# Ledger of designs, part 3: VHH binders against Putative cysteine-rich repeat secretory protein 14 (CRRSP14)

Target 1, 255 residues: Putative cysteine-rich repeat secretory protein 14 (CRRSP14), of Arabidopsis thaliana (Mouse-ear cress) (q9ljw1)
Amino acid sequence: LNMNNPYLYHKCSANQGEYKLGSLYKKSLDSGIQQLSKDNEVFRGGFVYMDHTDPNGTLRVYITFQCRGDIYGSHCRSCFATARAELFKRCPRDKAAIIWYDQCFLEFSSISTGGKINYDDNICIDTARARPNAKTHTGDDSVLEFLRLFENLTNIAVTKRNNFVKDVEKPALYAAGEKRFGNKKIYVMVQCTHDLTPRACVECVNHNVRQFQDCYEDKPVGLKKGARVLGRSCNFRFERYPFVNAKTSPNYLKF

## First folded at step 1 (VHH)

Design m3 (framework vhh_7mjh_2)
Fold by ESMFold2-Fast, scan of step 1:
Structure m3 (fold): chain B 255 residues (1-255), chain A 123 residues (1-123)
Amino acid sequence: as target 1 above (255 residues)
Amino acid sequence: EVQLVESGGGLVQPGGSLRLSCAASGFTFSSYAMSWVRQAPGKGLEWIGRIDYSGSTSYNPSLKSLVTISRDNSKNTLYLQMNSLRAEDTATYYCARVEYTYDDYGTYYFDYWGQGTTVTVSS
C-alpha cells in the first residue's frame, strides 16, 4: 500500500471572492483549522464538518475534512497536515477552496456546504481524455458489470456500520473490495461524507457513477487503467492494484 | 428506492417460447427507456434490445427475428418474448433502466438493472 499522501487535485473557488490579508475572515478560518488540528476525535472518526465563527460571532466559515475510510489516527492526521499546508499555498486568499489527496480531503467555504449533495466540484481523475466512440447498448460488457458492482457496493456502504470506530451506530458510508473479471482483478471503493444521510449518499454515488461513463472514455477496450470521480460529497475509485488497507477497511468484500 | 425484479426464467426445450417479465418500482417507469441484456455462462454481456417511453423499439440485429420487447406502463412492467429458442440462448437475462449522459444526447448507458433470471434451453 502507498502510505504517503499523494496529491490529486485542488480547486480555488473564484465565485466566493477573496478575503483580505489580516481580515477577520482569515482569522476565523485559521482559528477553525487550528481547533480541528487539536481534536483527536476527528482523526479517530475520520470526519468533521465545522460551522466555525470568530469570538465576536461576526463571520462564519464552514470547514470539511475527511480521511479515506481505511485511514485513522496518525496517518489521518498526517494527511490533514499536508492538506492544510498545501491548500493555503495554492489558494492563498480565496474564501472557498478544496484539496484532495489519496488519503483525505480538506475544504473551506464562506457558504454552508454540509448536508447537501455538491455536484459542482466533481472531477474525473486517472483517465485518458478521449471522445466516447462506443455506446453501452451495443454490448459493452465491462461497463455494465461495473455499474452493477458499484450499485451493490453503495448499498453495503449505506447499510453496514464502521466496526473500527467505537461508539458509532450509524452506517460507515464507506465500502471497498475486490473482484475478478476474467483473468484480471479490480479493486473498488465508494465513500460519502458523514454529513449526508444514507439516502443522499446513494443519490450522490449514483450521480458519480453516471459521470463514470465520461471518465471511462476508452470503455470499448476494457479496463486498462484505474478511474476515480472525486467530489466534496462523495467519491468512488477503481484500480488494477490494491490501494486500500483491507485490515482497517470496514465492509471490505471479496466479490 | 429503484428496484427491478426479473421473473419467468426456467427450463425450456429447443424450439420453445418463453416470456420474461421485469417489475419496476421506486421511479416513474413511464418516463424511462428500458433494455434487456443477457449473459451466457462464461461469456460477456450481449445487448438484446431497448424500448423507449413511447413504445418504440430497437434490437440487436442478430436477435431481432427471435425476440419482442414490450411494456405495460399501467403495471410498471417490461416484457421480453422469445421464440424459437436454441441451446445457445441459455443465459441469465437482465432488465436494465436506460439513462443518457449529461454531455451527449445520443449516448445511452444503464444506471440500474435487476439481479437477473436464468433461462436454460436443453433437450
Scores: ipSAE 0.000, ipTM 0.075, lowest interface PAE 24.2, mean pLDDT 78

Design m4 (framework vhh_7mjh_2)
Fold by ESMFold2-Fast, scan of step 1:
Structure m4 (fold): chain B 255 residues (1-255), chain A 123 residues (1-123)
Amino acid sequence: as target 1 above (255 residues)
Amino acid sequence: EVQLVESGGGLVQPGGSLRLSCAASGFTFDDYAMSWVRQAPGKGLEWIGRIYSGGSTSYNPSLKSLVTISRDNSKNTLYLQMNSLRAEDTATYYCARESIWFGELEDYYMDVWGQGTTVTVSS
């Protein structure tokens, strides 16, 4: 593969309790996941939100799956297979759980989540990897350009369509790009789940950008480091290295 | 714990020179721009200058000819070299960490301060 897909984070949500093996909840969850795994359209489009029930229609589970906006087809399916296996291994009996990989996330819940911004369990991740020993200027110009870059990307994400998918009417709710700062480049991405409206996507990203300050109160992120905020409804990321496939990324921009 | 500890202050004769050090611990030092700030007795804080993570510097124009700021990222240490000291340079000298906040309009502010080291210039 031309991209790595590291595990990032997971959460087993204790507040919704546990199911018993053989329960109606487990049957609904298993059948929903199996239906998702057989649906080629999900992996072509990169998103599904499903309200799934057991064969008798008596108990519902809500499943959200999304691949990063540059990941589609077999690579999206591969990420799903990994996320599925690991989520049930890490959260074997929880009624609600979520797992994030670099290229996708998978969530299930006993409570309806569709079309609503969910700020629960947002997590800030520093990438803090070894960087070349090269000069970079952090001054005020870099910070202002950084903020403007994310404002611009968010606007593009909520206005431009995904040209790699035949759905011609909805914006992609995804944008990525690169910008040069002196002798360094910053690579950036924003994405919202496709059940959100464009307005809700903007609100979600703005909240996560503001949350970034709180996450790094004791360790602010310098422009030499990469960082991201992972959320159930949206995420954003920046790095000093390319992490999206520009050839398959809709709305990829060179600033 | 995040800490900044200044050292190198003391009594200096007019015209003398002094090098102050600031030892940083509890955070990734090379991710931050660092500043020196001083406070003369009975006066407000006066910003001396900053050094960015990559080593470039920015100074208070009124003090630029008197001071040089440097850093050693491998030792987590910030330095202030002062030459041709005058009675007016008598002050407590602080090192401070500058924060870059994502999603805010502010570019930099001082979020961590050292204990200060006192420099007295007198005969």
Scores: ipSAE 0.000, ipTM 0.099, lowest interface PAE 18.9, mean pLDDT 78

Design m5 (framework vhh_7mjh_2)
Fold by ESMFold2-Fast, scan of step 1:
Structure m5 (fold): chain B 255 residues (1-255), chain A 121 residues (1-121)
Amino acid sequence: as target 1 above (255 residues)
Amino acid sequence: EVQLVESGGGLVQPGGSLRLSCAASGFTFSEYAMSWVRQAPGKGLEWIGYIYTSGDTNYNPSLKSLVTISRDNSKNTLYLQMNSLRAEDTATYYCARTPLYDEWSGAFDIWGQGTTVTVSS
């Protein structure tokens, strides 16, 4: 049960520019983050996308936060606290920024990000080679089996509801599982942000799977490493070790 | 009856191009992702590429610049376009179906019979 919040990646978005200290933007951003931090439903449900306006309604900040689909309550809140502290430390004046941890991500932006697939900011992380945009290696038969497993997992994510959250026929947009390959198991997960439709989730994940080939740079020995593609709109992860809590994971499947 | 039937193989000269087809029947083709796989004589299976229900593709990086996978859901047909063929591309080419949302034990659920491509002068 040891759930440290390991840092994965962050991006400070230069294209939206910087705010000045003491600005209305900074005050609105701080107010929005503080309001989010007090909302117990966010940490029970594991997702929020919100816009926060200044008192005059002249300025708007968009905030997105999501915990991994097996993380709820105090563990979700812990990840938020870590992400909040580090994001402002790493991106001290940026109007837009995003940070990812194993258990959650946090984003803010002066431009609406909800309901749209973000294709621009996807980052490949190779577990054995912890760097973004790793070059691809040639695969073997295990790559084909992995792609099939991933397609199945994606279909589960967009069709099955979250049994841990009561909701009327809303799919979880999350699925995780394990499958044996010979004497080894692999562990897989897919998740989309809850502002996406099921169809948009499938589109996002399919794009990330294409980028998965760019995550590896090694000899053609197949899927020997864990890897993930991080995105604001969806995430894909594969490991040779268990990384999700099956007991709290909706739609966990043993293949 | 669920089946996949490949066609379009044959003898082609080095540097030539070839288009393979895979006709699907007995299932709702548009609801399944599809793959192309090849096997050279005396060697193991080599994955070529994958096409999702959306039409998005994912290729073996070593073959990416040489091949294009497409589908026509109105004709229940999968295609593989190959360009700049070399002797090393001599193989039996298979199309295969990837099921969506099911409990699998470690195999594609259906394969075609294969079509043989020989690259030789």
Scores: ipSAE 0.000, ipTM 0.111, lowest interface PAE 20.2, mean pLDDT 76

Design m6 (framework vhh_7mjh_2)
Fold by ESMFold2-Fast, scan of step 1:
Structure m6 (fold): chain B 255 residues (1-255), chain A 123 residues (1-123)
Amino acid sequence: as target 1 above (255 residues)
Amino acid sequence: EVQLVESGGGLVQPGGSLRLSCAASGFTFSDYAMSWVRQAPGKGLEWIGYIYHSGSTNYNPSLKSLVTISRDNSKNTLYLQMNSLRAEDTATYYCARDSVEIYGDTYYPFDYWGQGTTVTVSS
């Protein structure tokens, strides 16, 4: 099980402009981030979406933070601290920015994003740094089987509750597992942000799983190496090695 | 009864173009995203692309430069335009209805398929 927390990517959004040092926007942002950092329930539950204002209620900032569904407590808090420090360092004056680490992501925006699927911040990551010397194929049958696997996993994510958190009849919007795929194991994960409905989560994951095709010229080769699509609203990942903590993953499955 | 009927297949020369159609009936076509999928002789299924009810498309990047998916909601018809066809594009082509619904305890990416139309690319 690999619990390392590597930096993955970040985006500084130019389309929402920049704030000035000492501005009301900066004060709202700092206040919201500080409030989030003190909320033990966020790190127990692994998610928050905040609509936060300055003390005068004049400027709003929208903050989203989520830990990967197997990451809770001190590891979730640690990821937040790292993401916070790095995001403000990389996007020092942007009104909107997002950063992804393996174990969490942090986003802020001047525009309300809650409850809506956002595809604009999707990033395809091929986790294989080196390419094989020659292409090898498992056949096109693997594509339909791959789609069905993530379909099954998504259904579990939107129907099963998170038993590691006292959740009042809400699904986890997270599922992970492993399956033998031909002669090899594949390890899989899907997750949506908790501001989404189950239906929106299904729609988001379905779109992103299909968008995975855009990351590869040859899907059979890609299925051998592992990959993920990161998005503000949902993400999915598969690897040929275990990457989540099965013991802390709600409803971890062996297909 | 949901029905999807593909047409337009046939023999095409290498480098040629062909447009396939899929006639949909038995459901509100404009409410569903639709996909094209193909299967070469003796091979597995290969996803080509999908189109939302609005007309927005997403393609298999291996095929993106060779195909265009479009739809006419007033005619309940889905189209696949193929250009610069190669012998490797010889396959049975299927249209399929995409599902974004949770059906009881299951969710399926494709809930209905046509019977397919065959495209042969040879000289």
Scores: ipSAE 0.000, ipTM 0.129, lowest interface PAE 17.6, mean pLDDT 77

Design m7 (framework vhh_7mjh_2)
Fold by ESMFold2-Fast, scan of step 1:
Structure m7 (fold): chain B 255 residues (1-255), chain A 119 residues (1-119)
Amino acid sequence: as target 1 above (255 residues)
Amino acid sequence: EVQLVESGGGLVQPGGSLRLSCAASGFTFDDYAMSWVRQAPGKGLEWIGRIYTSGSTSYNPSLKSLVTISRDNSKNTLYLQMNSLRAEDTATYYCARSFGYTDLYFDYWGQGTTVTVSS
């Protein structure tokens, strides 16, 4: 069966300018992406941060790719192929661009992005808007429980290893799970890019959870139908339906 | 058990060259990016560079013209070639297993090998 990679969002650089077709920048970018596509560890581990230079070592391109923490192997590679093709179509000649799919994201930049939390590229997406008069709206106590849930999930992401990757002792920087709220169940996920330290991952997720509250007109956040904040450095998502593969999700939890 | 064992350090004259080796065991070497890190006496850790599973390399820009990182997957061995050595290159050199970009996010380190650059 083929992988369906739903498009979520993309952003072309405004700050880094454009390259010319046939330029050394374009050649370095194409070479880096091609080299990345041949690296089996990228699709087994689900992350890469790569810098790539022209032959003289003077012009550098930075490429970041990550699959959602339950996506590995051929499914991860499929998402990379889709992201690669679409990013250049959507951001022609931009020196920096990023594209997000349900299963992965791909970024390139002429400026080093690795190891730093990026807040500028965050985007808030409602998977589905809550109905205006829905009885599923929740008060302040539910918001506090929601925040505690993501705090707990983030702590797990930065402390527990990914047991699906052999011989790895570092934290997964990914966790997912489900929790019942009354008669309803929510499904949740947090993930950081593997260039971040555990501390930076916590800081990134905390910012994104706060940004979610600031992004929407309908405060308090409550239990909506589903939402996520996408970022280059980390993302979180919640839904009222299962969206991750629990069998391949490290640290999957039933709260 | 994961083990990384550095070798090849020693005393070298200014302007000389030296090749360090790191022998890896206890894991599938071919599946991991590998890095070199150094620490001068009384100083903090300084990242030198890494080599990805594809064979691509990335370097600390301050050191790129002076070093080359390579690997031999058939021998589970990582190499650091250093040229035009200066007194400021005197340090303990560490081999580290890494994934992704960071100068400090490594899950395993070797015991180190000491390089002294002196007349």
Scores: ipSAE 0.000, ipTM 0.204, lowest interface PAE 14.4, mean pLDDT 78

Design m8 (framework vhh_7mjh_2)
Fold by ESMFold2-Fast, scan of step 1:
Structure m8 (fold): chain B 255 residues (1-255), chain A 124 residues (1-124)
Amino acid sequence: as target 1 above (255 residues)
Amino acid sequence: EVQLVESGGGLVQPGGSLRLSCAASGFTFSSYEMSWVRQAPGKGLEWIGRITYSGSTSYNPSLKSLVTISRDNSKNTLYLQMNSLRAEDTATYYCARGEWEVTYDSYGEYFQHWGQGTTVTVSS
């Protein structure tokens, strides 16, 4: 359950254009990524948002990296190495790009993204298939079966601290757990990036839970095998099998 | 109780370099983020940068190329290296212990415990 780190999705953002090989932008991006790769705190804490500037302060690159809240140390570093290599292969000259693996995501941009909820790169994924989130005109239906569960989980994420890898005063912005629904057990997780306030994290998760209903034809989500919505600012996931390491998950809950 | 004592200030010529130290006692130094803050005569406080308990740094963008923050957890000591000093760098320099406050609408660091300060004068 714990060893797999499959590729999930990537997006190359054409709206910010391309850099030229050997450009100052590419050198600044490579420098920022290299600095991140040497920072042990990133892999211990599982998050960084960096504003990296060239020596003259003329070009800025914004880099976001986060590991899933149960992934730290060497596994987090390994996920970063894989994400780094694949992102530059898949988006070779784009000024902005993002890639998701099961255990982490990596993003870079020429435009500041910190502290803001970003819904632009959200994607809905079933356990049986990965596909881009298509915009629908279905309306504002909610996923009622899971609303209370994810509301409770999100409340824990924004109030409880991470005792394992960060200062005790910081909220984890991550929570995971399990709950029985009839004859089945469901495993759940929510996570926000650490540049968000608790309020923004709640708003992000609520939006993604509502968006989830529009991604799928079948509304009784408790009957599905599992699903998630991935986003730059937050994500949530549920499965019919355990997928997080409960021993390294802050405040793992059994509902 | 909590004590922070800065040292290393003094008179420096323009273009020179200086390293400030902050000796911490009365708490588990290795468990806290630490910051440097300065105040020029007659002006407000200016945040210089912070360092996490594990050594990761974050700087005020206007000062990033001029300063380096480091720490030695075995000695309970915080450092500020300053290079290419200018007259405008004349200030009292304080070290401060980082505290985190989280509210529904806010996530930020504040400083409850400060040192007494050490004065740096940049003059010919």
Scores: ipSAE 0.000, ipTM 0.230, lowest interface PAE 14.7, mean pLDDT 78

Design n1 (framework vhh_enristomig)
Fold by ESMFold2-Fast, scan of step 1:
Structure n1 (fold): chain B 255 residues (1-255), chain A 121 residues (1-121)
Amino acid sequence: as target 1 above (255 residues)
Amino acid sequence: EVQLLESGGGEVQPGGSLRLSCAASGFTFSDYAISWYRQAPGKQREWVSTITSGGSTNYAESVKGRFTISRDNAKNTLYLQMSSLRAEDTAVYYCAAEYDLWSGPEDYDYWGQGTLVTVKP
């Protein structure tokens, strides 16, 4: 287990255009980010989706922030501070941008991004790039076991509450765990943003699991050592080493 | 704990046949996908064939139609029947067991010590 928070990926969206420093859009964005930075409940709960306008109500910005489901409080706030600083450095004038770190992501946009699965910003990251012989395929039973594990984990994420936060009526939309495969363990996690319904969360994760195979279609790679698919709406991850804090993970499971 | 022990290698003429065996112990053999790999002098280890716990078989293109993989779960033994052997089949043959998500030599749980097959020109 390590609390390192490496940068993973960012995207500056050219399709929404650019703003100028001192513009009304920049004022709305700065105001929203500043309001978020002062809200202790965001970092206690680990998620916010908000719309925000400048003081004159002229331009609206949509801001999404989420910490990984085992990260709360000061660690979540620290990740936000890092993400905020880096997102504005990397996308200095874009009206829409997103950045992912190991422990959180931050997005802003001039159009509403909430409540709908986002398929446009998904990115595949493999922890260790093992390359199988592309002409031969083995271990189909292991693939089935992998798919069943993530199906089970997703069902837990959309049914079990997060007892670390006050809203006991909503499912956590997060689950993590470990499972033995022979003499090895794999460590797994799924998470959706809290603006999604349970049904949309299931759909999002299923899409990302299918997309995972497609990410390597032209040059198949071995995927036993770890990988993740990042998205604005959901992500999943597996590794051969523990990467979440089991003590602070709601519904952490040993299969 | 876990052991895989290959046997049956030897010298054979081109066009000949050999039957390799791999005896397994220390794990529940029937739960594992078991593969044959080979390593020729000066080359990297290459995959030859796999049989899954469910009995499905796969073969490298270079050996399709010439080699047959099979297993006997009651005896905890894996077999490779090799026919129409060629000089390029000369290699040390290894069996390997895996219970992981994908198949690949670097990802296998357990390897045997190998058995040498020499096809004399």
Scores: ipSAE 0.000, ipTM 0.221, lowest interface PAE 12.3, mean pLDDT 79

Design n10 (framework vhh_enristomig)
Fold by ESMFold2-Fast, scan of step 1:
Structure n10 (fold): chain B 255 residues (1-255), chain A 121 residues (1-121)
Amino acid sequence: as target 1 above (255 residues)
Amino acid sequence: EVQLLESGGGEVQPGGSLRLSCAASGFTFSDYWISWYRQAPGKQREWVSTITSGGSTNYAESVKGRFTISRDNAKNTLYLQMSSLRAEDTAVYYCAADTYGLESFDEYDYWGQGTLVTVKP
């Protein structure tokens, strides 16, 4: 099982402006990130949304961090360490920034975003690197069957608990699985940030699935070797190869 | 100053059991995530299991259901209970404490010296 953690994308958000080095904003941001790095519950549960102020309570920053739903413990912590280092290197003065890796994302902002769907900066990523001589039979892949699969997966994500976390009544807002389409198998995942309600999660994923179709215009879904839509509030992914650890994935299904 | 000391290794028959211990000193053990790693002859080190400061556990697929990681914060000691041992489990077992949860040997805060487990008929 190859569980690499490639860099995917980052965005330095100019809309919120820049802080000065040594400013109270920078001190509040650094303090919040330091506090998060010492919170073992974050890496156990795989999600945090927090606000943090400087000691005077003057400036507030909002920090969101989430690991992919099959990633816990040391792998989640490792992804955080990488994301932290790279985000501040790539966006050294921005008041808002986000970075995505395969196994986690980290975001900070001067504006509260908790509990609301944020479609800003959604990005479509196509898996262009297929094995040499790999063939795609577009006639074997039905757009309708693909949409039904993600509808089923999303319903599981918003109804079933995370069986790796005890004493939590909230749905996992994550599900992954595999399904055979004719003579082929695809591997799929959906995930929403844990600040969303189940209803908001459904809406977020549905929006991203429609955006995926628009990103690739009239191209059939089955023509792609694999793809994902990354968002601040949710993402979905499919590949023609296994990419999640089924043993640590809550609600992993073979359809 | 900081020490991690593994013990409990030895030679066992296939299907047997061993309990490994890792005694920690010189740091606040209860604040750290502690992991077991192993290195078989001629192979790279691989992660075996982690226990968080809060007590949550994770396992490599190859050992899941056979190995159990646990900690005793009062004794500053980490344990690995190994059952149904296989020839493939033959390795030097290392205890590692990490602040950032990195899985690479060079990226952990503290490592022990290791204890050898040999599974032979």
Scores: ipSAE 0.000, ipTM 0.103, lowest interface PAE 21.7, mean pLDDT 78

Design n2 (framework vhh_enristomig)
Fold by ESMFold2-Fast, scan of step 1:
Structure n2 (fold): chain B 255 residues (1-255), chain A 122 residues (1-122)
Amino acid sequence: as target 1 above (255 residues)
Amino acid sequence: EVQLLESGGGEVQPGGSLRLSCAASGFTFSSYAISWYRQAPGKQREWVSTISSGGDTNYAESVKGRFTISRDNAKNTLYLQMSSLRAEDTAVYYCATDIYYDESGYYEFDYWGQGTLVTVKP
C-alpha cells in the first residue's frame, strides 16, 4: 500500500474552471495520465512534462510529474499511484490541480508553463512551531552560514549530473547533504523541475528561500528546526533529521 | 518545567512487537514536532522517527515499514509502535522535543526524556 507517501498539500485551481464528466477535456486528461503511467522511463528518470492532446487535436492538457531526486523505480511509481488517486479525489472536475507528497508531485493544467518558473501557490511548511511571543535572536552569524549553505547546495544542483541515471549529461537540478552547526546537524535538499534551465533553477530556489523568510518574518530562516517551501517549479527543505536516502541521492554532500 | 517521560520498554523475542509511550508536560504539546531517538549499548544516539505538529511522519530507513509513530494531542502523548523487532533494535529509546522556545517563550533548546530500555533477545 502507498501509506509510506506522506501527503503535504494540494491546490485545486478555480481560475481555469471545471470540466464535465465524460467531456473531451476529461478524456484527454485520463488518456495523458494513463499514457504516463505506462512509461517506465518516467519512473527511471523521475520527471516528465507532457503536452497531451486527444486524437482530434482539439484539447490540450499539460501534465507535470516529478519524484524527489533520491526516489526512483518502484518507489517513484508508488508515489505516482498515490498522487493520481488523491488528486482526482480532492479536486473533482477542476481543469487544473496539483498535489505534493514527500516523494513526488503531480500537476495538470489547461495552460502551458513548461520551461518557465511558476511562483503561483508556493506554500511554506515548518516541522515545528515557535511561540508567537518568542524573541528573535539578533546578530546570529549562523543565519548567514545557513544562507551560504543553500547557495552552495544550489550551485551543486545546477552543475553536477545525476550519476544514478545513465547517459544523462545535463545537471541533476537536485542536491542534498548535511552540515554541522556547532553541536547540531542539519540535513538539506534543493530540487527544480527538469524543464528549467540551470539559471532558472538558481532563480527559483533563491526566490523560495527569500519567500520562506517572509513567511516567518519574526525569525530568520536559520533559526527554524525544520522547514520547506513547496513550489510548482522548485522546492527546498531542511530538517534536523535525515530525510533523503543518501545511497540514492546523486552527489550527496557532507559540508 | 518541560518534562518527557518514556514507558513501555521491555524484553521481546525477535519478530515481536512493542508499543512505547512518551508522556509530555510543561509545554503546548500539539504545537511542536516530537521525535524518537535510540542509543544501543556502546553506540552513539541515533534518530528513529519524527512526527510534526501537523501529523507528518518521517522514519530512519532501518525502521521504515516496521515502526509507526503517532501522537494523541488530547493526552499529550507520543507513541512508537514497533513490529518485526530485530536484535539490532535493542537500545534505550528516548523521546525528544524539537522546539525553538521554552514555555517562557524566549529560549531555544531541546528536551530529552530519561529513556526506556527495549531488549530483543533470541
Scores: ipSAE 0.000, ipTM 0.254, lowest interface PAE 14.9, mean pLDDT 78

